# VH-VL binders against UPF0166 protein aq_448, part 25

Target 1, 96 residues: UPF0166 protein aq_448, of Aquifex aeolicus (o66756)
Amino acid sequence: MKEVLMRIYSSKEENLEDYINKLFEGGIRGAVVLQGIAGFGKGREFHSEEIEVLSYELPVVIEVVEDREKLLNFLKENRETFKNCYITFERVKVWE
Key: E = the ipSAE of ESMFold2; O = the ipSAE of OpenDDE; V2 = 0.75 times the mean of E and O plus 0.25 times the DockQ between their complexes.

## First folded at step 9 (VH-VL)

Design f3 (from c2 with heavy chain D33G D54S D58S S105E, light chain S28R S93K; framework fv_necitumumab; at its last look DockQ between E and O 0.10; V2 from the best seeds 0.00; counts 0 for: pae E 9.2 > 2, placed apart)
Fold by OpenDDE, look of step 9:
Structure f3 (fold): chain C 96 residues (1-96), chain A 121 residues (1-121), chain B 107 residues (1-107)
Amino acid sequence: as target 1 above (96 residues)
Amino acid sequence: QVQLQESGPGLVKPSQTLSLTCTVSGGSISSGGYYWSWIRQPPGKGLEWIGYISYSGSTDYNPSLKSRVTMSVDTSKNQFSLKVNSVTAADTAVYYCARSYDFWEGYFDYWGQGTLVTVSS
Amino acid sequence: EIVMTQSPATLSLSPGERATLSCRASQRVYSYLAWYQQKPGQAPRLLIYDASNRATGIPARFSGSGSGTDFTLTISSLEPEDFAVYYCQQSYKYPWTFGGGTKAEIK
């Protein structure tokens, strides 16, 4: 598929604004930030609303639907920004 | 139907640059969605992916060859090319150009017939 | 890189027999696995993509199965034209890599 759903896994405190800004500046068609109520990732640390008083470290997922080639080029140009991010891609069909 | 055909010299001297061109017919390189790859096969051996290039010039190379490989695309001629610098006998192989649809579908559905390139003095 | 290991290296069978070819990845490649057939002097031909999808024009006797690290190409009943070398290929991670091949030869 030409278009893919890209998910960037992060946390609220981890450069979220920078990620969104880079996506915007890169001409990405859109991005949605989703906040998880619980999760764990690298480091095997579990975060949840029950554990996190301030909820600063709750899991965040940035979802982007865009042309795969565009996203790949975008990530190549922004390697430093996203070097520590866990990123997944999924084939999608877009209904226009 | 899409057809690919390799062209270039079949003999290259050591330390020189191997240069091949793939001509695509029956379809446009600039149609989008496809990645155009080079794959080689030493005589009697398996297949090695060299790299790909998209119609926009986006490339990815096999790390084993990255330092010596350059690909280019000419949409006006409906061609894409491969250059391998500083060749040695180890670069002797049948070279195939092939098409894949996206990196998700990183399978090669169309292949050229292949062209043998021999590195010899 | 992900190493693809095919077994057996050579498979000697007679026409009409069932052929089972194995492909193992050094790490999970999910369903990003393709099978190719290559006859002498010819380019590889795509048989199976996404582990189990038969490519256009490929006879029904060819089938692919598996996920993760272990994959199988099955030829339910070998035809004379099926004797060739078969390669698996992962496309999960770059660089894309091929197995060493299984040669199906006539007994």
Scores: ipSAE 0.017, ipTM 0.709, lowest interface PAE 7.3, mean pLDDT 89
Fold by ESMFold2, look of step 9:
Structure f3 (fold): chain C 96 residues (1-96), chain A 121 residues (1-121), chain B 107 residues (1-107)
Amino acid sequence: as target 1 above (96 residues)
Amino acid sequence: QVQLQESGPGLVKPSQTLSLTCTVSGGSISSGGYYWSWIRQPPGKGLEWIGYISYSGSTDYNPSLKSRVTMSVDTSKNQFSLKVNSVTAADTAVYYCARSYDFWEGYFDYWGQGTLVTVSS
Amino acid sequence: EIVMTQSPATLSLSPGERATLSCRASQRVYSYLAWYQQKPGQAPRLLIYDASNRATGIPARFSGSGSGTDFTLTISSLEPEDFAVYYCQQSYKYPWTFGGGTKAEIK
């Protein structure tokens, strides 16, 4: 079994519940949501804590550790949900 | 049960562009999760990785060839293609298409039969 | 780029003998190493991935070992169909590179 760390980069909190629901419904082992204090990405507009109240689009990263093949199949089944996300993977060793 | 098959002209003149297509069967390029590569082997010599393309069209090429190489993918035809510009006799080789996973799993589990491309005037 | 060096260039052995093929990387590739077998007129065939895992359908007489920079492919008892050219390949960094090959031939 090969475990990977998947990071889903998002900037819209309005989408967060949908992402988490899809991960849960897809049987993914677990997920952690991290909030960034500043950044930019899709659309290339700047976001920071100074404008968080006005924008409501602060950077968010969802981290998932899961079997590589399981994650690939999950993303395939949910392509439309995650197509606008910047997603990265790296191989990890899990302490058992 | 994935199968790969190369096709294209076997003879190309110097300075022209060689163009090859790989047809995938028993699996779908659009499903994602794989890199689709071209690898070449000059007669009697070793293997050289040319580059890969993903289902979304993302590419990476061997720096030794990058300025002359273009790859493309057509998911509706389940095909991916290679073009090598400005060929010389040094580009004479058997060209293979091959599949690998996209998570550092760069081993090639399925290969086409290979097609010889000869560059001769 | 990472240079893969295979030795010996030619390995002359009889059926039934043990073959040991060496592959050295110019820098650490950890366990991102594969071995392929190629017979004349055929495409390469995957034997070993991740340095030590046999690909599906590969006989148990083939085994891989090593990590970091030094790797070996061992064929415990050579059979007539094993006389071929063997290549190692690293997948740690782009460009992915192959070794120059070891030809196993009948003595």
Scores: ipSAE 0.007, ipTM 0.612, lowest interface PAE 9.2, mean pLDDT 85
ESMFold2 (binder alone), look of step 9: mean pLDDT 93; pTM 0.955

Design f4 (from c2 with heavy chain D33G D54S, light chain Y94W W96Y; framework fv_necitumumab; at its last look DockQ between E and O 0.16; V2 from the best seeds 0.00; counts 0 for: pae O 7.1 > 2, placed apart)
Fold by ESMFold2, look of step 9:
Structure f4 (fold): chain C 96 residues (1-96), chain A 121 residues (1-121), chain B 107 residues (1-107)
Amino acid sequence: as target 1 above (96 residues)
Amino acid sequence: QVQLQESGPGLVKPSQTLSLTCTVSGGSISSGGYYWSWIRQPPGKGLEWIGYISYSGDTDYNPSLKSRVTMSVDTSKNQFSLKVNSVTAADTAVYYCARSYDFWSGYFDYWGQGTLVTVSS
Amino acid sequence: EIVMTQSPATLSLSPGERATLSCRASQSVYSYLAWYQQKPGQAPRLLIYDASNRATGIPARFSGSGSGTDFTLTISSLEPEDFAVYYCQQSYSWPYTFGGGTKAEIK
């Protein structure tokens, strides 16, 4: 059994509310949304606060700390929502 | 068309290490999104998943075998390999290599012919 | 680990008959279920993935159904080449596990 930090790389317009609702309904311990001030992904389209002030294309990262197997099962249970998301896992040591 | 072929010794003595290699042709291990698995079948019995390896060397092994199993990948030769340490008669089986797409698709669309490995004194 | 149980162990039927093969998981695997056919001396062949999708090149007489814990493979009208062993496999969680198989035999 291992604790991991899962990061979901997204934007405000990429169904962020749905992701958070799914995490909550799935019994995930908690989630934090961090907003990036600039970034780009596969398409190499650059997004920043200066450019995106009037839109929800700003990059966000959803961070979750949870048991690895629980997170993998959660992703399997929500395949349609997460199958095209960019997701990373890192092992973490949780301090109580 | 992607093809997989197992190779290795057909006879291994008890307590030794079983080593098998799967050669992939008609496709590339590095071409993306695939997991490369070993699956075994004792004669006249069902199938047991052993584990998988990705092109970058990430693995997950069946817990029942994890302490004795290692896998490796050699992308330059388009091959991946299985080692099973400390074998016994219970490890006698036909060993298959197989491909699956990704985390979301854990079913096996291409299989090798299988190679019988007998563990005997 | 998730135990996959297949029934019946042997199904004795004639060509032209409808075959129904059952697979039960010890806990929900949602729709992460595949079916394979294995003929003597050959590797398994993928028939159905995601519980109900036919793999490329598989005849329309093969169909899969079910979700959760109970799954069915149906062969609408058996052909002589369909007499083989059939396995189900879950891919919901590690370790991936297979059922014990159902052998379809000519009566």
Scores: ipSAE 0.395, ipTM 0.823, lowest interface PAE 2.9, mean pLDDT 88
Fold by OpenDDE, look of step 9:
Parts: structure tokens; C-alpha cells; sequence
Structure f4 (fold): chain C 96 residues (1-96), chain A 121 residues (1-121), chain B 107 residues (1-107)
């Protein structure tokens, strides 16, 4: 077992519901969606609550802790869903 | 330039505990992002990963040896150690300490010169 | 654990010749594959990481290729100092495992 923290960087304008559904359907242990108050992405466009009245484009980070191999297989099987996402992995130790 | 050096007895009797220490120089083991591993190589054979330890004491061991292996770290001495209990002739090997990046890039970029440990009565 | 199989066990060649070493994984390790060189009485030295990236200071004559289950280390033109044992290692699955090695010896 080799568990990692996976972070999927996105926004509210993205298919968040689809991402969560795919993670759930894929048998992933769990996922948490975090909303940022400000940020910028590949387009170098800055997004913040001050700029965006409805905050639809605010940064969103989906965090997942799961086995590395499982996540890699999951992403492989769901390549189309996550093809435009920025995804990072970090080693974690889980205490249970 | 990071350097690793193994030290410890070269001869251990069966059923006793093998104990080795790796001293790191040219860099601090307290630096994040690195994991410190032990790898062994029986004479004329291949390489077997034993386990790793981080500066914070986080460890994981090869399942084949988990029950007999314990690692520790001493950041004040810039050292990390290996203990293998209940040794047999099968534990005779050159033991290497090595550094790797995080688990995602789990290759070993720096190695000690290795130390031969012979298990014999 | 993932089993790494290297072939051939021994490779007899002359200086200047091209060496091709194979490493096969029992299951996909994607690109999480490293190659090491080991000379007698010395520790292994990292040659290639992530399947195809040369480590710092490694001559250009060394190259790695492959992904998934099949990997290749190529030495375009053997130098006398290249005769050694070469190991592959996967870092995809826990625990990390090494191949049995290929000995490149002088013909």
C-alpha cells in the first residue's frame, strides 16, 4: 500500500459534479472539494470574490487520499473526464 | 555533494541482531523530500530493498522483512540506522544505505559504498 | 510484488559495439523505471530515471526507453568502463523491486 494525496485543480465553471461522481463511482475512499478565495491558472487570469460577483470561476481543489496505484488506474480509465485538469500527487501517511 | 557511509559489525552470529548505521554528510537528513533507504545484495545476487525512513521517523519496510526490521533516525547526528533481528545465513549480504526522492520518484541517486555483513557462527 | 525480469543474463560484446538490455515488468509500471550500473566492489550508480531521463553526469551514449512493461537500456557504443552489471528498478508498486541484472562483459 502506498497512499497519496491527489489534488485536482479546477473551478466552479468546470464539471465538478462529474468529477465527484466519477470518483465516487470509481470506488475512491473519499473526496473533499475546497473553494479558494483567489487564484490564477494556466490562462494567467486572476479570479477572486472581489472580481467575480457570483464567484463561479473561483479556484476549486478536490482532495483525495487513496492508494497510488488505484488512483493511477482510476485516472487512466477516466482520462477523458480529467484530461484538462491540473492534478498533483503528494505522499501521505494515513492514521487510522 | 551528499555522501553516505555505512558502519557496523561485519560479522553477526545466527539468531542475533544485525545493526548498521548510515552517516550522511554534505547534506542534512532533515531536508524534506528525501527518504533514506537500506538496500542489500547477497553475494553474487541482485538487490533487495529493505525499507526507508524519513527525517521525521516515518518508516515503511519490505513485507518480506517487516517482522524483523526496525529503522531509526538521529537528526542530531545526521544518521539513520537499520536493525534486523533473528538473522540467518540468508541475511548475509552487502548492505547499502541510499537516498531517494519522494516516493513518486523512487529512484536512488546517492548510495553508500556498502558494507558486508556475514552471518556465521 | 512486481517482478522485474532482465535479459539477457549475460551480454558479451566488444568495445565500440551497441548494447541493448531488456527489462520486463510483470505488470505495468508506467514510466516509473530506473536503471543502475554496478561495477565490482562498488555500489550501484543511477543511470536512468523515469524510464528515459539520464541522471546527472551520465554520458549521452546511455539511453532508456519504454513504458508499461517493456523497457530498454541502450549503450550506443560501449566504452571499456561500461562493462558492468546493469539493474532495472520499478518504483510504481510497493515494495520497490529490482531486476536480476544483466552482466555486460567483454568478448
Amino acid sequence: as target 1 above (96 residues)
Amino acid sequence: QVQLQESGPGLVKPSQTLSLTCTVSGGSISSGGYYWSWIRQPPGKGLEWIGYISYSGDTDYNPSLKSRVTMSVDTSKNQFSLKVNSVTAADTAVYYCARSYDFWSGYFDYWGQGTLVTVSS
Amino acid sequence: EIVMTQSPATLSLSPGERATLSCRASQSVYSYLAWYQQKPGQAPRLLIYDASNRATGIPARFSGSGSGTDFTLTISSLEPEDFAVYYCQQSYSWPYTFGGGTKAEIK
Scores: ipSAE 0.016, ipTM 0.703, lowest interface PAE 7.1, mean pLDDT 89
ESMFold2 (binder alone), look of step 9: mean pLDDT 93; pTM 0.951

Design f5 (from c2 with heavy chain D33G D54S D102S, light chain S28R; framework fv_necitumumab; at its last look DockQ between E and O 0.23; V2 from the best seeds 0.00; counts 0 for: pae O 7.5 > 2)
Fold by ESMFold2, look of step 9:
Structure f5 (fold): chain C 96 residues (1-96), chain A 121 residues (1-121), chain B 107 residues (1-107)
Amino acid sequence: as target 1 above (96 residues)
Amino acid sequence: QVQLQESGPGLVKPSQTLSLTCTVSGGSISSGGYYWSWIRQPPGKGLEWIGYISYSGDTDYNPSLKSRVTMSVDTSKNQFSLKVNSVTAADTAVYYCARSYSFWSGYFDYWGQGTLVTVSS
Amino acid sequence: EIVMTQSPATLSLSPGERATLSCRASQRVYSYLAWYQQKPGQAPRLLIYDASNRATGIPARFSGSGSGTDFTLTISSLEPEDFAVYYCQQSYSYPWTFGGGTKAEIK
């Protein structure tokens, strides 16, 4: 009943393949990786002392649109993979 | 140290609405990261989770009570509240408010002292 | 709804004895399991979170173990203040549910 947009903030050099594989294997209907052209930060945790922006270390955001309860249960089932990720949710309406 | 304190009438007549407020001190509801729950315990019986509310007003209620329960939060007063409509003798219980961490680790680390609500004519 | 079943309902032991309390979930809850102690007239007190982590200020004689569906609270050597009712609680799936409790009483 409630559709949400989930965003997982990451970078190309960390865990990205594992996140995508977990989403795929976990039956999540789809995911898109969006590439940022600039940003900073190198881990699942954000630090105020992170390295300055480098054009070749590209930030990525994994976006998933899915039923809220399905997605929450998926995350709980895969807690160790995602518990330290920076993740946001917002409600969305799918056009029909 | 975070403290939670329940307040409200101890006696409610059948078919009326039970209203309780939990006042939080030593911490702030508006800082986020927690769920604020109501849990009840009939005398001599076990514990039943009623539901939670977040600082932004998102709720989840026990299906056994969902049709009769509403929760609200007032971050300016650092309070959250419970209403149970159409009460019967089965709603007689000690009512606790409690704090839990996020859904990643949903355990209750702080509890109020509890307040007995008796439903009787 | 996930039903949490605790056994035994009552545990009669003497101070100094080892207590073993069981909690079983009707379906997998992974490690989303907490244990609480409740004394008469008081609110529950958190003992163990995430199945095996002791809460702040809880003595080392309390330990939790298990994952999935079968969980155990162990009190290695009972103290007089440990005679109380113990509840387990799952937070994997809504509604969050508690077990029926195990009362530990002095033999």
Scores: ipSAE 0.113, ipTM 0.757, lowest interface PAE 5.5, mean pLDDT 86
Fold by OpenDDE, look of step 9:
Structure f5 (fold): chain C 96 residues (1-96), chain A 121 residues (1-121), chain B 107 residues (1-107)
Amino acid sequence: as target 1 above (96 residues)
Amino acid sequence: QVQLQESGPGLVKPSQTLSLTCTVSGGSISSGGYYWSWIRQPPGKGLEWIGYISYSGDTDYNPSLKSRVTMSVDTSKNQFSLKVNSVTAADTAVYYCARSYSFWSGYFDYWGQGTLVTVSS
Amino acid sequence: EIVMTQSPATLSLSPGERATLSCRASQRVYSYLAWYQQKPGQAPRLLIYDASNRATGIPARFSGSGSGTDFTLTISSLEPEDFAVYYCQQSYSYPWTFGGGTKAEIK
């Protein structure tokens, strides 16, 4: 298999549960949700623990390691869910 | 602008090893995001992807040639190389080195001029 | 491997005419499709990537369309320098594979 690391950049308030559910239902082998302490996105709005006391929209990164083709198919089938997400891919070697 | 140039012997005897080197200029092989590829074209025929190598040494080969193909990279010389073992007449082709934008995009935006390698006794 | 089939094998046209080249994949490759132009004695040149994006320096008369399994390269008005062999290539799955090519020749 040709595994890649997929990172989905989002926030806690933005469809996080839906993202995880879609990944799970899609048969993705695993996903980890990481919470950032600060960041900014396309809107040029800065988010931090201090600022987000009001909105609670802290940066979130979902990391997935899975077969490249499987992820491509998954994303193509779930375009509407992830259309506003910033997604990156990196080739990885899995040590088992 | 990135330039690639193939070098190596144009004649190889059957059962010997074909060895080619691609020298990259105008850009560093150590720059991430690119896979350095070899592609061949038998005379009058289409194109066959042989494989690629990254600056870190990650490789992927065409299954049709995997058992006979080895690629290497020399970042200090800004070069990457191809070896094909146990060659036959079927390995006669113009060999191109090329840069693919990434493993994800998979298109070749820069090519060498190609070098003809003839397998003959 | 994914087999790429190009049609027609040969396309005979005159300068100024519209050229339509087809590329079909044996399975879905989504938008992971590139087009190349190759002239005699030269290396292929990237024309289109991701099915519909023109590479840098490529004239506007070249356009790519399609998704999934069926793709088209269109040359709106052939110039003399456009008579060459054109290849499509999928990069959705390994091994990356090319079509057999379409030769655009002058009528």
Scores: ipSAE 0.015, ipTM 0.710, lowest interface PAE 7.5, mean pLDDT 89
ESMFold2 (binder alone), look of step 9: mean pLDDT 94; pTM 0.958

Design f6 (from c1 with light chain S28R; framework fv_gevokizumab; at its last look DockQ between E and O 0.23; V2 from the best seeds 0.00; counts 0 for: pae O 6.5 > 2, placed apart)
Fold by OpenDDE, look of step 9:
Structure f6 (fold): chain C 96 residues (1-96), chain A 123 residues (1-123), chain B 107 residues (1-107)
Amino acid sequence: as target 1 above (96 residues)
Amino acid sequence: QVQLQESGPGLVKPSQTLSLTCSFSGFSLSTSGVGVGWIRQPSGKGLEWLAHIDWDDDKSYNPSLKSRLTISKDTSKNQVSLKITSVTAADTAVYFCAHLYTVEYGSGYFDYWGQGTLVTVSS
Amino acid sequence: DIQMTQSTSSLSASVGDRVTITCRASQRIYSYLSWYQQKPGKAVKLLIYDASSLQSGVPSRFSGSGSGTDYTLTISSLQQEDFATYFCQQSYSYPWTFGQGTKLEIK
C-alpha cells in the first residue's frame, strides 16, 4: 500500500464540518484537524488570534493519511466540496 | 547530464537467476524525489514495467513478477541492481533502467533511459 | 491492472503532416500519463508527462492532451527525425503499464 499525507488548508469557519463529514462518509481511515495560531492564504489576508475577533477565521489544516489511490478517487468524487481548498500531498511511510 | 547504463549476463539458462546492474551518473539516489526503475521489452513487443526504487529505499514491484524480483540500491556507487529468479524463455528481453522522477502522489515518469541490455534465456 | 490501448499500431505519414496518436486507458487515470519516443539504437525519450506537460528539451511541435481515459499525442508538423515508435504509460496505479506502441513510418 502506498500511503500519502494529505493536508487540506482552510479556516475554522469555512466548511470545516462538511469536510470532516465527507472524509468520514468516504471511508477515509482517519483525519485530524489542526488549528493554526496565525497564517495567510490565497487572499493574502493575515489571520491570528491577535487580529481576529472570536478567532473563527484562524487557519485550519486537516491532515489525512490514507492510500494514495483511495484519496485521489475520494477527491474526484467530491470535487464540489473541496474545489476551493488548497490541498497538498506528501509520501509517507506508516509504522504498524 | 543524466546517464544510465545497464549491464547483464547476455545469456542465462532457464531456472537460473538473472542479475542486472544499472550504473548511473548526473544524479544521486539520495536526492529526494529521485528513483531508478527497470523496464523490459521483448523483441517486437511493448514495454513492461518491472520495478523501481527511490531515494528513501522504497521499492515497488510489478505484482505479476514480485515473487521473482528483488531490487536494491547502492547510493555510494550510483548503482541499482535487479535480480530475477527462476527465469524462463518468457524473460528474454531488452532490459532498460531509467531515471524516475516521482511526483507528489507517489506517481512518476521515466525522464532518462539507458540504452538497454539484451538478455536471452536459453538452454 | 490498467490496460493502455493505442488503437493504431502503425501509421504512415509524410514530413510536414499533422500526426495524432491516441491512447485509451481501461479506467480513469487522471492525467497520470506520459508519452515516450523510441528509436532503434537510441535511448527511449520522454516527450510528455502529466498528460500535457512538455519535457524540457522536447520540440514544441509535440503536445499532449486528454483527460479521463482518453489521451492524445500530437505532432503539429512531422519532421524526419520524428519517425519512431511512441508509447503511452500510466502511473496512476500499480502496476504501471504501457500502451503497445504506435510505429510512425514514412509514407
Scores: ipSAE 0.019, ipTM 0.710, lowest interface PAE 6.5, mean pLDDT 90
Fold by ESMFold2, look of step 9:
Structure f6 (fold): chain C 96 residues (1-96), chain A 123 residues (1-123), chain B 107 residues (1-107)
Amino acid sequence: as target 1 above (96 residues)
Amino acid sequence: QVQLQESGPGLVKPSQTLSLTCSFSGFSLSTSGVGVGWIRQPSGKGLEWLAHIDWDDDKSYNPSLKSRLTISKDTSKNQVSLKITSVTAADTAVYFCAHLYTVEYGSGYFDYWGQGTLVTVSS
Amino acid sequence: DIQMTQSTSSLSASVGDRVTITCRASQRIYSYLSWYQQKPGKAVKLLIYDASSLQSGVPSRFSGSGSGTDYTLTISSLQQEDFATYFCQQSYSYPWTFGQGTKLEIK
């Protein structure tokens, strides 16, 4: 009923493939991964594609548009997988 | 110290609206992750979740009662109110308000409860 | 709706006994489960959240366990003050629902 844009803030080296596989297996109809040019998170560790530092992770955002309750149930079912992710929801209007 | 106190009419006639107020101290509904919920217990029976409201004014209602329930808050007065319309004898119960601590994805638990207030619906 | 079943409505035990109270959900609830204690004339008290996490100020003789649909509350070495009614509650899916309660009585 209510569509939301979910954003999962993560990094390329933090189990990204596992997150995508969980979304696929969980019946989420689609996801797209957007790669950030630069950023930092809660730990305030700076990450940038212009910095070749082996100890730093490049920022990514996984975007999903889906029913809000379906996404909340999915996250509850997979809480250990996504426990280290920062996740936001925004209301969206889907024209289909 | 977290404290909650329910107040209500004690006796309500059938078909009227039951109005309940939860007055609390030791926390604020402006605090992120905090809410207040209402739970009732008919005499000698189990507990039934009715509704809760969080700091973000997000409201959740028991679907079986949703058409009759209205929850609201007054953050400046540290109060939460519950109204239930068109009451019948089935609404006779002890009514509790409780502090809701929210966790991930909209789940939560009721970590502090009031003593409860008895409401009897009779003519 | 998710039904929470406490198959034992009343249980008799003596001080010092180990007591186990069982709660079964009608579907998986992914450990979104809490245990509450209710005594006559007193406020309901949270004991356990997230199936196994002990609430602050609750004695360590209380513990919770379980997964999937089956959850338990255990009281090691029962004390006089532990005679009460115990409820489980799921907070996985709305409506949030309680078990019907298990009354723990002194033998």
Scores: ipSAE 0.212, ipTM 0.778, lowest interface PAE 5.0, mean pLDDT 87
ESMFold2 (binder alone), look of step 9: mean pLDDT 91; pTM 0.939

